# Designs tried in a protein design chat: VH-VL binders against Glutamine--fructose-6-phosphate aminotransferase [isomerizing] (glmS). Part 32

Target 1, 141 residues: Glutamine--fructose-6-phosphate aminotransferase [isomerizing] (glmS), of Sulfurisphaera tokodaii (f9vpa4r286to426)
Amino acid sequence: VIEEIKNAERVIVIGAGTSYHAGLYFSIELNRLGINSLPVIASEYYNVRSKKGDLVFAISQSGETIDVLQGIRMMRNSGAKIISLTNVIESAIARESDYKIYMRAGPEIGVAATKTFTTQLASILFILSVLKKENLKKMEK
Short names: E, the ipSAE of ESMFold2; O, the ipSAE of OpenDDE; V2, 0.75 times the mean of E and O plus 0.25 times the DockQ between their complexes.

## First folded at step 20 (VH-VL; framework fv_zimberelimab)

Design g2 (from f1 with light chain S96D; at its last look DockQ between E and O 0.67; V2 from the best seeds 0.73)
Fold by OpenDDE, look of step 20:
Structure g2 (fold): chain C 141 residues (1-141), chain A 122 residues (1-122), chain B 110 residues (1-110)
Amino acid sequence: as target 1 above (141 residues)
Amino acid sequence: QLQLQESGPGLVKPSETLTLTCTVSGGSISSRTYYWVWIRQPPGKGLEWIGHIYYSGRTNYNPSLKSRVTVSVDTSKNQFSLKLNSVAATDTALYYCARTDYGESGSAFDIWGQGTLVTVSS
Amino acid sequence: QSALTQPASVSGSPGQSITISCTGTSSDVGSYNLVSWYQQHPGKAPELMIYKVSNRPSGVSDRFSGSKSGNTASLTISGLQAEDEADYYCSSYAGDYTWVFGGGTKLTVL
């Protein structure tokens, strides 16, 4: 996963609602690391033209968000690789991903999706920490 | 709270066009998380999904009705509409407008109008 | 699109638990965890009871629960009450931004 992110020409981070906001944060942090990243509202995935070399990072708690699913299908067809961050094993989005990351947050209870957002951020922060660590190692060489 | 209300003629002649409007109140139709849906139910029968529209105008239709159906949206009026061409008796139904959330609560019709009966008869 | 298959009717006594099945195909129920269930009383609009297979909207009784195995989704109503008497419809995403409904099940509380 980390190598895919590092080697991607562009990281397209796609999500809906709260997941989009988590993705937005992720995208911003990637860009701060010098990794070209574009956040995408799932319902507007039609506005993105992906190609081979792109990496799609799909964020969906349920792994069943339709716009995210259809988005990654379109982008995959263009040659993009897919990494998903979901809370449900073998969800539709997970099954159609090259790499699967599971939040292991347990079921989301309630409408506010606070638990989901927190776990998404935790996962993203972990990924970012690894990326930063690797960058530091590279600088020391 | 958000409410939906169907309106339109209750009687349409065969071969004519059925036109219905759904008025959204208590919230904006210009939401990035919702699609606006038409569903119908013939008397004494089950539900049939007709189609939906996104506030941007993007639509999807039931394949069985696609050739006859047009859904449109008027954001200025906070309304969306259904047009069904070349109606027949089999199009007699209670027509519902509904909303579907495409977030984590998505892929379900969570808010419904009360429905409006449309009878196709000469 | 072919309708999802539901039993025409089910019945139970107050306090009992009943299950309504919804059978689709590998292209809808089998492919997605996007099954929803609706309750419809006579002369009323359908009400969402379950979404995404097993989730309850706010305000829906915890007596209603959903599950899925393979191409078949199930709605279980525990502690059956008189007010549960209604028609129940399942729905599923069918791909390509299309949805399909079941034929409906009439639940009678004896």
Scores: ipSAE 0.882, ipTM 0.942, lowest interface PAE 0.5, mean pLDDT 95
Fold by ESMFold2, look of step 20:
Structure g2 (fold): chain C 141 residues (1-141), chain A 122 residues (1-122), chain B 110 residues (1-110)
Amino acid sequence: as target 1 above (141 residues)
Amino acid sequence: QLQLQESGPGLVKPSETLTLTCTVSGGSISSRTYYWVWIRQPPGKGLEWIGHIYYSGRTNYNPSLKSRVTVSVDTSKNQFSLKLNSVAATDTALYYCARTDYGESGSAFDIWGQGTLVTVSS
Amino acid sequence: QSALTQPASVSGSPGQSITISCTGTSSDVGSYNLVSWYQQHPGKAPELMIYKVSNRPSGVSDRFSGSKSGNTASLTISGLQAEDEADYYCSSYAGDYTWVFGGGTKLTVL
């Protein structure tokens, strides 16, 4: 998913409530890394025109956030690619995404994950750390 | 804490327009979080979702009622309203306003008004 | 005809467990983990008991639980009590901001 983020003309980050706040943080950090990004409150998705070249990063713990689901449906129909960050395999949002990132709880498979702002941030921080490492290697060379 | 209260006429003549208002108290109708909902229940029967409105004015309606229904919002009065045109006896029901959150914590009708009975009769 | 099928009535004795079914289609219950259950006592508005298939709102007893398999959702009430006697409705998201309800189930506590 890192290459998709790096190659996107714009990264649209969509989420509702606390997921929007996690997405806002992600979008700000992407812009600081030189990646064009727009944070979107999920209920306001109809104000955003998307097209081929856009990448939509959808944040939904349950994978069933209605405003997010309807937003990615519209944006995919306009040519955007979808990455989802969810904690539920085969949720509606995950099924309709081109790339899927699942939040993990501990080493035991199938253990219910804590659905907090902190766990979403941990996943986002990992993605950012990989992006920052690649930027440092590019500058170093 | 947040409360919803329906108001409007209890009796409406066939073929006329039913108008109901829901007043929101203990919170603001101008919310980026919530959608404001109309649901009805014919006497002795089940619940039927009518439609909803987001504070900006965006609406979605039950396809079976779409041609006759209009939902509107007045943010200055902290109210939203239902208009149902060309009513018939089958529109006799308890009418509820409700709230939902289409975000992570919601996707259900968590707050309901008390309901108001509307009878369609000559 | 309601969009979701529920039994018209169920009954149980105090202390028992009962289950109320809610059968939809692949376009609603089968497509989304967005099923909710409402309890309605006579003369009162419905009260949310379960949302997103299996989550309880704060203040709802642990005796209420929900599940889903395929196109069918279920509400289970354990340790049945007299105050559980009510009508119960399921609801499901059906896409495009549309919701459908079941026809309701009257629970009688014997």
Scores: ipSAE 0.616, ipTM 0.832, lowest interface PAE 1.6, mean pLDDT 88
ESMFold2 (binder alone), look of step 20: mean pLDDT 91; pTM 0.932

Design g3 (from f1 with light chain N55D S96D; at its last look DockQ between E and O 0.70; V2 from the best seeds 0.76)
Fold by OpenDDE, look of step 20:
Structure g3 (fold): chain C 141 residues (1-141), chain A 122 residues (1-122), chain B 110 residues (1-110)
Amino acid sequence: as target 1 above (141 residues)
Amino acid sequence: QLQLQESGPGLVKPSETLTLTCTVSGGSISSRTYYWVWIRQPPGKGLEWIGHIYYSGRTNYNPSLKSRVTVSVDTSKNQFSLKLNSVAATDTALYYCARTDYGESGSAFDIWGQGTLVTVSS
Amino acid sequence: QSALTQPASVSGSPGQSITISCTGTSSDVGSYNLVSWYQQHPGKAPELMIYKVSDRPSGVSDRFSGSKSGNTASLTISGLQAEDEADYYCSSYAGDYTWVFGGGTKLTVL
C-alpha cells in the first residue's frame, strides 16, 4: 500500500459525506509530502479523468457507497489501481480493490458516524506516519 | 423536517404524457448526498422503481421504462418532475416521490411522499 | 428488471418471531449489501425499516432485523405485534444506478 502511494503519479482520494472529509484531509497531507493528490466528492467522480499510473484511494465505511463503487469501477477501467479503506470485510468496494484496508472499527451505530470518522482519520494518520518515516529515511541516505 | 409532496393530474388519456411534480419542503433539493426518486405502485400490486435524478440533472432510469421516462429538476422551485410518455392502462398507479441517501444510508428510500394516484383511462 | 422474490404472505401470532425472505440474483442481492426493507400499511406510503441489509433507521423498533446469505436477504420481526400487520417489500441495488423491488409480502397477525 505504501509503495503504491509513493509510486503513484497521482493519488485520487474519493469518498462521500464524512468519508469525503476524511479523504480531503488525507489528500491535503499527501500533497504536503510532495505526493500529488486530488480529493473527489464521490457523487462527482465523473468529473475526474483518471489514467494508468493513477492510484485511487477509496474511503467508505460500509464499502457499499454506490458513487464510490461506480467511481472506482470507472477509474479502474482507465488503468488506475484501487486501494480501499472500509469497515466491512468483502464489501463491494473491497472486493473490487487491488488493496484492502479495514478499519476494524466495529459496526457503526447511529446517524452521526462519529466513530467511523475517527477511525478513518486514525487509519489515515497511520498511513501518513509511515510515509513520513520513509521520507526521513530517504533523506538520511 | 424534510417533506415530499406529489402533485399532478389524476387522470390521463391513453397515449398521452403523464406529468407529475414533487415538491420538496423543509430542506434543499440541491444536496450532494441525496438523489430524488420516483416509484410507482399499481393498485393492489407491488412497488416499481422508475428512476432518479441528482440535483445537477444527472438521471438514471428503470431499463423497462427508460424509453418513455424523463425526470427533471428545478432547483429554483425546489422541485423535481416525472414525465412518462405514451401511457397505457398498465401505467395506472400510485406514484410516489422519494429520497435516497447515497451516504451512510445509501441505496435506501428513507423519505416518501404520500403518493398521488394517476389513472389512465379514455 | 425482474422483481426480487418474496413469499406472498406470512402469518404469526402475537409475540412470535417471523421471517420474510427476499431472493434475488448474483447481480443484485448477491453482489451488494444494499438490501432495504419497507413496511406499508393500507393506504399509507412505505416506510423504511431496514437498510444496507441489517442497519435500522432511528425510530424503527429493534424488533426488526435484517440479514443476508448468498442471494437471499431476510427480514425478521420478533415479538410480533398487531401493528406489524402490513405489506413488506424488499429492495436491492441492481448495479448501474438501478434498483429493484420484491413482489411484497402480506404479513397477517393472527
Scores: ipSAE 0.876, ipTM 0.941, lowest interface PAE 0.5, mean pLDDT 95
Fold by ESMFold2, look of step 20:
Structure g3 (fold): chain C 141 residues (1-141), chain A 122 residues (1-122), chain B 110 residues (1-110)
Amino acid sequence: as target 1 above (141 residues)
Amino acid sequence: QLQLQESGPGLVKPSETLTLTCTVSGGSISSRTYYWVWIRQPPGKGLEWIGHIYYSGRTNYNPSLKSRVTVSVDTSKNQFSLKLNSVAATDTALYYCARTDYGESGSAFDIWGQGTLVTVSS
Amino acid sequence: QSALTQPASVSGSPGQSITISCTGTSSDVGSYNLVSWYQQHPGKAPELMIYKVSDRPSGVSDRFSGSKSGNTASLTISGLQAEDEADYYCSSYAGDYTWVFGGGTKLTVL
């Protein structure tokens, strides 16, 4: 998945609610690394015209977030490739993505929204750490 | 606290246009979270999804009704409306407005109006 | 014309468990984990009991549980009470922002 992010003309990050905020953070950090990125509120996806060369990073804990699902369908039909970050194997969003990242919940119970955000953020931080390591490799030539 | 209330005529003649309005109170119709929904229930029968609207005006409709239905929103009045053209006796039903959330935490019709009976009769 | 098939009626005695089925297609129940169940008492609007197949809204008793397998979803009510006597409807997402409902099941508590 790292190579797809590095090679994309633009990384569109789509999510709803708390997942949008995790995606916003991801998009900001991608831009700091020199990777063109656009965060998108899932319910507003119809305002974004995608094309071949775009990569869509879709964030959905359940993998069934309707606004995210319909957004990635539209963008894939326009030529974009889809990476999903979900917590449910064979969910609708995962099944319709080209690449799949699954987040694993920790042992804590009760505060599901907080746990979901921290596991999303942990996954995003790991991706960013690998991208930073790859960037250092380029500088060393 | 959020409430939905249907209003409109109880009797409509065949071939006329049915217009219903749903008033949202205790919250704003201008939401990036919610979609505003019309559902009907013929007497003694089950439920039928008619369509929905997002506050920006974006709609989707039941394919069986699409040629006759229009849903609109008036954010200044905190209302959304159903227009059903060319009604017939088979359009006699209880008409409900409802709310749904297509984000991570939703995906069901969690708030319903009381319903309003519309009879199509000459 | 309901797209989802439910039995017309089901019955059980107080304290028993019953299950109501909701059979759709590979294009709705089979494609999405977005099935909901509604309880409707006579003369009242429907009330959401289960969504996303198995989630309960706050305030809904844990006697109500949901599941699905393939193209069939199920609502199970354990510890039947007299007030559970009502009509029950399932609903499923069918893609492209379209929803379908079952024809309804009348639950009788004997």
Scores: ipSAE 0.676, ipTM 0.853, lowest interface PAE 1.3, mean pLDDT 88
ESMFold2 (binder alone), look of step 20: mean pLDDT 91; pTM 0.933

Design g4 (from f1 with heavy chain S107V; at its last read DockQ between E and O 0.74; V2 from the best seeds 0.78)
Fold by OpenDDE, fold request of step 22:
Structure g4 (fold): chain C 141 residues (1-141), chain A 122 residues (1-122), chain B 110 residues (1-110)
Amino acid sequence: as target 1 above (141 residues)
Amino acid sequence: QLQLQESGPGLVKPSETLTLTCTVSGGSISSRTYYWVWIRQPPGKGLEWIGHIYYSGRTNYNPSLKSRVTVSVDTSKNQFSLKLNSVAATDTALYYCARTDYGESGVAFDIWGQGTLVTVSS
Amino acid sequence: QSALTQPASVSGSPGQSITISCTGTSSDVGSYNLVSWYQQHPGKAPELMIYKVSNRPSGVSDRFSGSKSGNTASLTISGLQAEDEADYYCSSYAGSYTWVFGGGTKLTVL
């Protein structure tokens, strides 16, 4: 996962609702690390022209978010690789991903999806921490 | 609260075009969250999904009806419409407009209009 | 797109539990956890009762529950009441922004 993110020409972070906001944060932080990233509202994935070399980071609590699913399908058809962050093992989105990350947040019942959002951020922060560490190591060499 | 209301002629002749409009009130059709859906139900029969439209104009249709169906949206009027060409008796149905969310909630058709009956008859 | 398969009718007495099945294929029910159930009383529009297999919208009685195994989804109504008499339809995402409905089940409360 980390290597894919590092080697991607662009990281397209796609999500809907709360997941989009988590993705937005992730995208911003990636750019701060010098990793070209674009956040995408899932319902408007058609506005993105993906290509080979792109990496799609799909965030969906249920792993069944239709707009996200259709988005990654389109982007995959263009040659993009797919990493998913979901809360449900072997969900539709997960099954169509090259790499699967599971949040292990348990069922989300709240309307505000607070639990899921927090878990998403935790996962994202963890990924970011690893990226930062590797970047530092590279700089020391 | 958001409400949907179907309108259009209740009678259409065979081979003609059925045109219906759904008026959205209590909220904007220009939502980045929702899609606007047409569903029909022949008398005494089950439900059939016809198609949907996103506020941007992006549409998807039931493959069985795709060749005859056009869904459009008018954001200025807060309406979306259904056109069904070359109608036959089998197109006689109660036509519903509805809303769906394809986001994280995964809520399918959560808000419905009352439906409008369209009869195809000579 | 082929319709999902539901029993034409089911019946139960007040207080009983009944189950309505909805059988699809590996391309719809079997592929997605996006099965929805709708209740329709005579002369009324359908009402969403269950979404995403087992979730209830606000305002829907907890007597309604949903599950799925393989290509078959199920709606269970516990503590059957007279008001539950209605037609019930299942629906599933079928890919490519398309949906399919079941043929409907008429529930009679005896």
Scores: ipSAE 0.905, ipTM 0.955, lowest interface PAE 0.5, mean pLDDT 95
Fold by ESMFold2, look of step 21:
Structure g4 (fold): chain C 141 residues (1-141), chain A 122 residues (1-122), chain B 110 residues (1-110)
Amino acid sequence: as target 1 above (141 residues)
Amino acid sequence: QLQLQESGPGLVKPSETLTLTCTVSGGSISSRTYYWVWIRQPPGKGLEWIGHIYYSGRTNYNPSLKSRVTVSVDTSKNQFSLKLNSVAATDTALYYCARTDYGESGVAFDIWGQGTLVTVSS
Amino acid sequence: QSALTQPASVSGSPGQSITISCTGTSSDVGSYNLVSWYQQHPGKAPELMIYKVSNRPSGVSDRFSGSKSGNTASLTISGLQAEDEADYYCSSYAGSYTWVFGGGTKLTVL
């Protein structure tokens, strides 16, 4: 996944509601790292033209968010590759993604109902921390 | 609390165009969260999804009705409308407006209008 | 006829559990975890009981539960009560922003 993000011409981050806000944060931090990124409200996906070389990072807890699903279908048909961040194995969004990241896919124990955004953010922060470390390695070469 | 209210004629002649309006109150139709829906129910029969509209004007329709259906929105009046062309007796039904969330919540058709009966008769 | 197949009627005695089936295809019920259930009393608008297969909206009794296996979704009503007597409809996402409904099931409480 890190390699795909580093090599993308543009990272399009799509989500709805709170997932959009997690994606907005991700997109802002990607741009600060020098990675071209565009955050997209899922219901507005029809305003975005995608192409080969684009990477779509789709955020959906359930993996069944209709606006996200239909957005990634359109963008994949235009040549983009899809990474999904979901919490449900074999959900529609996960099954239609080229790469899959699962949030807390283990047994359903000890889960607080208000923690979904925090779990999304933790996954995003981990990805960002690896990208920051890789960026420093390139500068040392 | 958000409410939906259908309005329009109760009687329409065959081959004419049926026009219904749904008024949204207690909330805004200009929402990035909700889509606005038409559903009908012929007397004594089941439910049929007609189509929906997003407040920007984007629509999707039931393929079986697509050639005769137009849904529109007027955000300044907080209303959306159904137009069904070339009606026949089989279009006699109780017509409902409803809302749905295609976002993360995924709540499907959680609020319905009271319904308005439309009879197609000579 | 109806895109989703439901039994025309089911019945049960007070206190029993009953299950209403909703059978679709691999392109709707089988492809999406986006099945909902509606209760309709005579002369009333439908009311959402279950969405996303198994989620219960606020205010809906925990006697109502939903599940799915393959192309078939199920609504289970436990502790059957007289007021549960109504028509029940399932609905499924069918792709491309299209929804389909079942033909309805009349529940009779004996």
Scores: ipSAE 0.717, ipTM 0.879, lowest interface PAE 1.2, mean pLDDT 89
ESMFold2, look of step 20: ipSAE 0.682; ipTM 0.862
ESMFold2 (binder alone), look of step 20: mean pLDDT 91; pTM 0.932
OpenDDE, look of step 20: ipSAE 0.852; ipTM 0.933
ESMFold2 (binder alone), look of step 21: mean pLDDT 91; pTM 0.933
OpenDDE, look of step 21: ipSAE 0.844; ipTM 0.930
ESMFold2, fold request of step 22: ipSAE 0.670, 0.656, 0.657; ipTM 0.859, 0.850, 0.853
ESMFold2 (binder alone), fold request of step 22: mean pLDDT 91, 91, 91; pTM 0.931, 0.928, 0.933
OpenDDE, fold request of step 22: ipSAE 0.901, 0.901; ipTM 0.953, 0.953
ESMFold2, last read: ipSAE 0.643, 0.634, 0.684; ipTM 0.845, 0.843, 0.861
ESMFold2 (binder alone), last read: mean pLDDT 91, 91, 91; pTM 0.931, 0.933, 0.930
OpenDDE, last read: ipSAE 0.902, 0.901, 0.902; ipTM 0.953, 0.953, 0.954

Design g5 (from f3 with heavy chain R32Y; at its last fold request DockQ between E and O 0.85; V2 from the best seeds 0.80)
Fold by OpenDDE, fold request of step 22:
Structure g5 (fold): chain C 141 residues (1-141), chain A 122 residues (1-122), chain B 110 residues (1-110)
Amino acid sequence: as target 1 above (141 residues)
Amino acid sequence: QLQLQESGPGLVKPSETLTLTCTVSGGSISSYTYYWVWIRQPPGKGLEWIGHIYYRGRTNYNPSLKSRVTVSVDTSKNQFSLKLNSVAATDTALYYCARTDYGDSGSAFDIWGQGTLVTVSS
Amino acid sequence: QSALTQPASVSGSPGQSITISCTGTSSDVGSYNLVSWYQQHPGKAPELMIYKVSNRPSGVSDRFSGSKSGNTASLTISGLQAEDEADYYCSSYAGSYTWVFGGGTKLTVL
């Protein structure tokens, strides 16, 4: 996962609702690290011109978000690789991903999705911490 | 509270075009989350999904009806419409407009209009 | 696409539990956890009762529950009440932004 992110020409972070906001944060932080990243509202995926070399980071609590699913299918057809962050094992989105990350947040109850958002953020922060560490190592060489 | 209301002629002649409009009130049709749906139900029969539209104009249709169906949206009027060409008696049905959440909180038809009966008869 | 298969009718006595099945294919029910259930009383529009296989919208009684195994989804109504008498329809995402409905089940409360 880390190597894919580092080597990607562009990281497209796609999500809906709360997941989009988590993805937005992720995208911002990636750009701060010098990794070209584009946050995408899931329903607006159609206008994204993806290509080989792109990496799609798909965030979906249920793993069944239709706009995200259709988005990654389109982008995959263009040659992009797919990393998913979901809360449900073997969900539709997870099954169609090259790399699967599970949040292990348990069932989400309520519309606010607070628990899921927190776990999404935790997962993203962990990934970012590893990326930062790798970046520091590169600077020391 | 968001409400949907169907409107249009209750009678259409065979081979003509059925046109219905759904008026959305209590909220904007322009949304990053919701799609706007048409569903029909022949008298005494089950439900059939017709198609939907995203507020920017992207549409998807039931393959069985695709050649005859056009769904459009008018954001200025907060409405979306259904056109069904070359109607026959089998198109007689109660037509519903509905909302679909394609975000992670829904993925179902959560709000429905009351439906409008369209009879195809000469 | 072919309609999902539901029993034409089911019946139960007040207080009992009944289950309505909805059988699809590996391309719809079997592929997605996006089965929804709708209740329709005579002369009324359908009402969403279950979404994403097992989730209840706000305001829906906890007597309604949903599950799925393989290509078959199920709606269970516990503590059956007279007001539950209605038609019930399942629906599933079928890919490519398309949906399919079941044929409907008439529930009679004896």
Scores: ipSAE 0.917, ipTM 0.961, lowest interface PAE 0.5, mean pLDDT 95
Fold by ESMFold2, look of step 20:
Structure g5 (fold): chain C 141 residues (1-141), chain A 122 residues (1-122), chain B 110 residues (1-110)
Amino acid sequence: as target 1 above (141 residues)
Amino acid sequence: QLQLQESGPGLVKPSETLTLTCTVSGGSISSYTYYWVWIRQPPGKGLEWIGHIYYRGRTNYNPSLKSRVTVSVDTSKNQFSLKLNSVAATDTALYYCARTDYGDSGSAFDIWGQGTLVTVSS
Amino acid sequence: QSALTQPASVSGSPGQSITISCTGTSSDVGSYNLVSWYQQHPGKAPELMIYKVSNRPSGVSDRFSGSKSGNTASLTISGLQAEDEADYYCSSYAGSYTWVFGGGTKLTVL
């Protein structure tokens, strides 16, 4: 997954609601690392023109977020590769992605959105930490 | 809290156009995750999904009705509307507006209007 | 888009559990975990009871539960009460931003 992010011409990060906010943070940090990234509100996916070389990072805890699912279908048809970040094995979004990252969250009780966002952010921070280590190695030559 | 209320004529003549309006109160129709929905129910019969609209104008319709249906939105009035062309007696129904969430939390019709009866008769 | 098949009626006695089935296809119920159930009392609008197959919205009794296997979703009502007498509808996402409903099931509490 790290190599796919590093080699992408552009990383399109798509999510709805709180997943969009987690994705916005991820996209900002990717740009700070020199990785071209575009955050996308899932319901606005129609405004995005994708192509081969694009990597789509789709964030959906349930893996059934309709705006995300329909967005990745459109972008995959245009040649993009799909990475999904979900917490449900064999969800629609996971089944249609080329690479799958699963959040290891405990049972959802009460206000699921708050716990879900924290777990999404933790997964994103881990990915960023690995990418930052790769950048440090690149600079130490 | 957020409420939906249908309004429009109770009687429409065959072959004419049915126009209904749904007013959203207690919240904004402008949302990145909510879609605004029309559903109908003929008297004594089941529910039929008609279509929906995203507040910026994107629509999807039931394939069986799409040739006759248009849904529109007026964000300045916090309203969305249904137009059904060339009505017949089989279009007599209770018409509901509803809300659905296509984001992470939803994908069900969680808020419904009270419904408005439309009778198609000469 | 194919309609979802529900039994026309089911009945049970107070205190029993009953199950209402909702059978679709591999293109709707079988493809998405996006099945919902609605209760409708006479003269009233439908009310959401279950969404995403098995989730209950706030305020819905834990006597209501949902499940899915293959192309069939199920609503189970345990501890049946007189107030549960109503019509019940399932709905499923059918792809391409379309939705289908079942024909409805009349639940009679004997």
Scores: ipSAE 0.673, ipTM 0.856, lowest interface PAE 1.4, mean pLDDT 89
ESMFold2 (binder alone), look of step 20: mean pLDDT 91; pTM 0.936
OpenDDE, look of step 20: ipSAE 0.896; ipTM 0.951
ESMFold2, look of step 21: ipSAE 0.662; ipTM 0.852
ESMFold2 (binder alone), look of step 21: mean pLDDT 91; pTM 0.937
OpenDDE, look of step 21: ipSAE 0.887; ipTM 0.947
ESMFold2, fold request of step 22: ipSAE 0.604, 0.638, 0.635; ipTM 0.839, 0.852, 0.850
ESMFold2 (binder alone), fold request of step 22: mean pLDDT 91, 91, 91; pTM 0.937, 0.935, 0.936
OpenDDE, fold request of step 22: ipSAE 0.917, 0.917; ipTM 0.961, 0.961

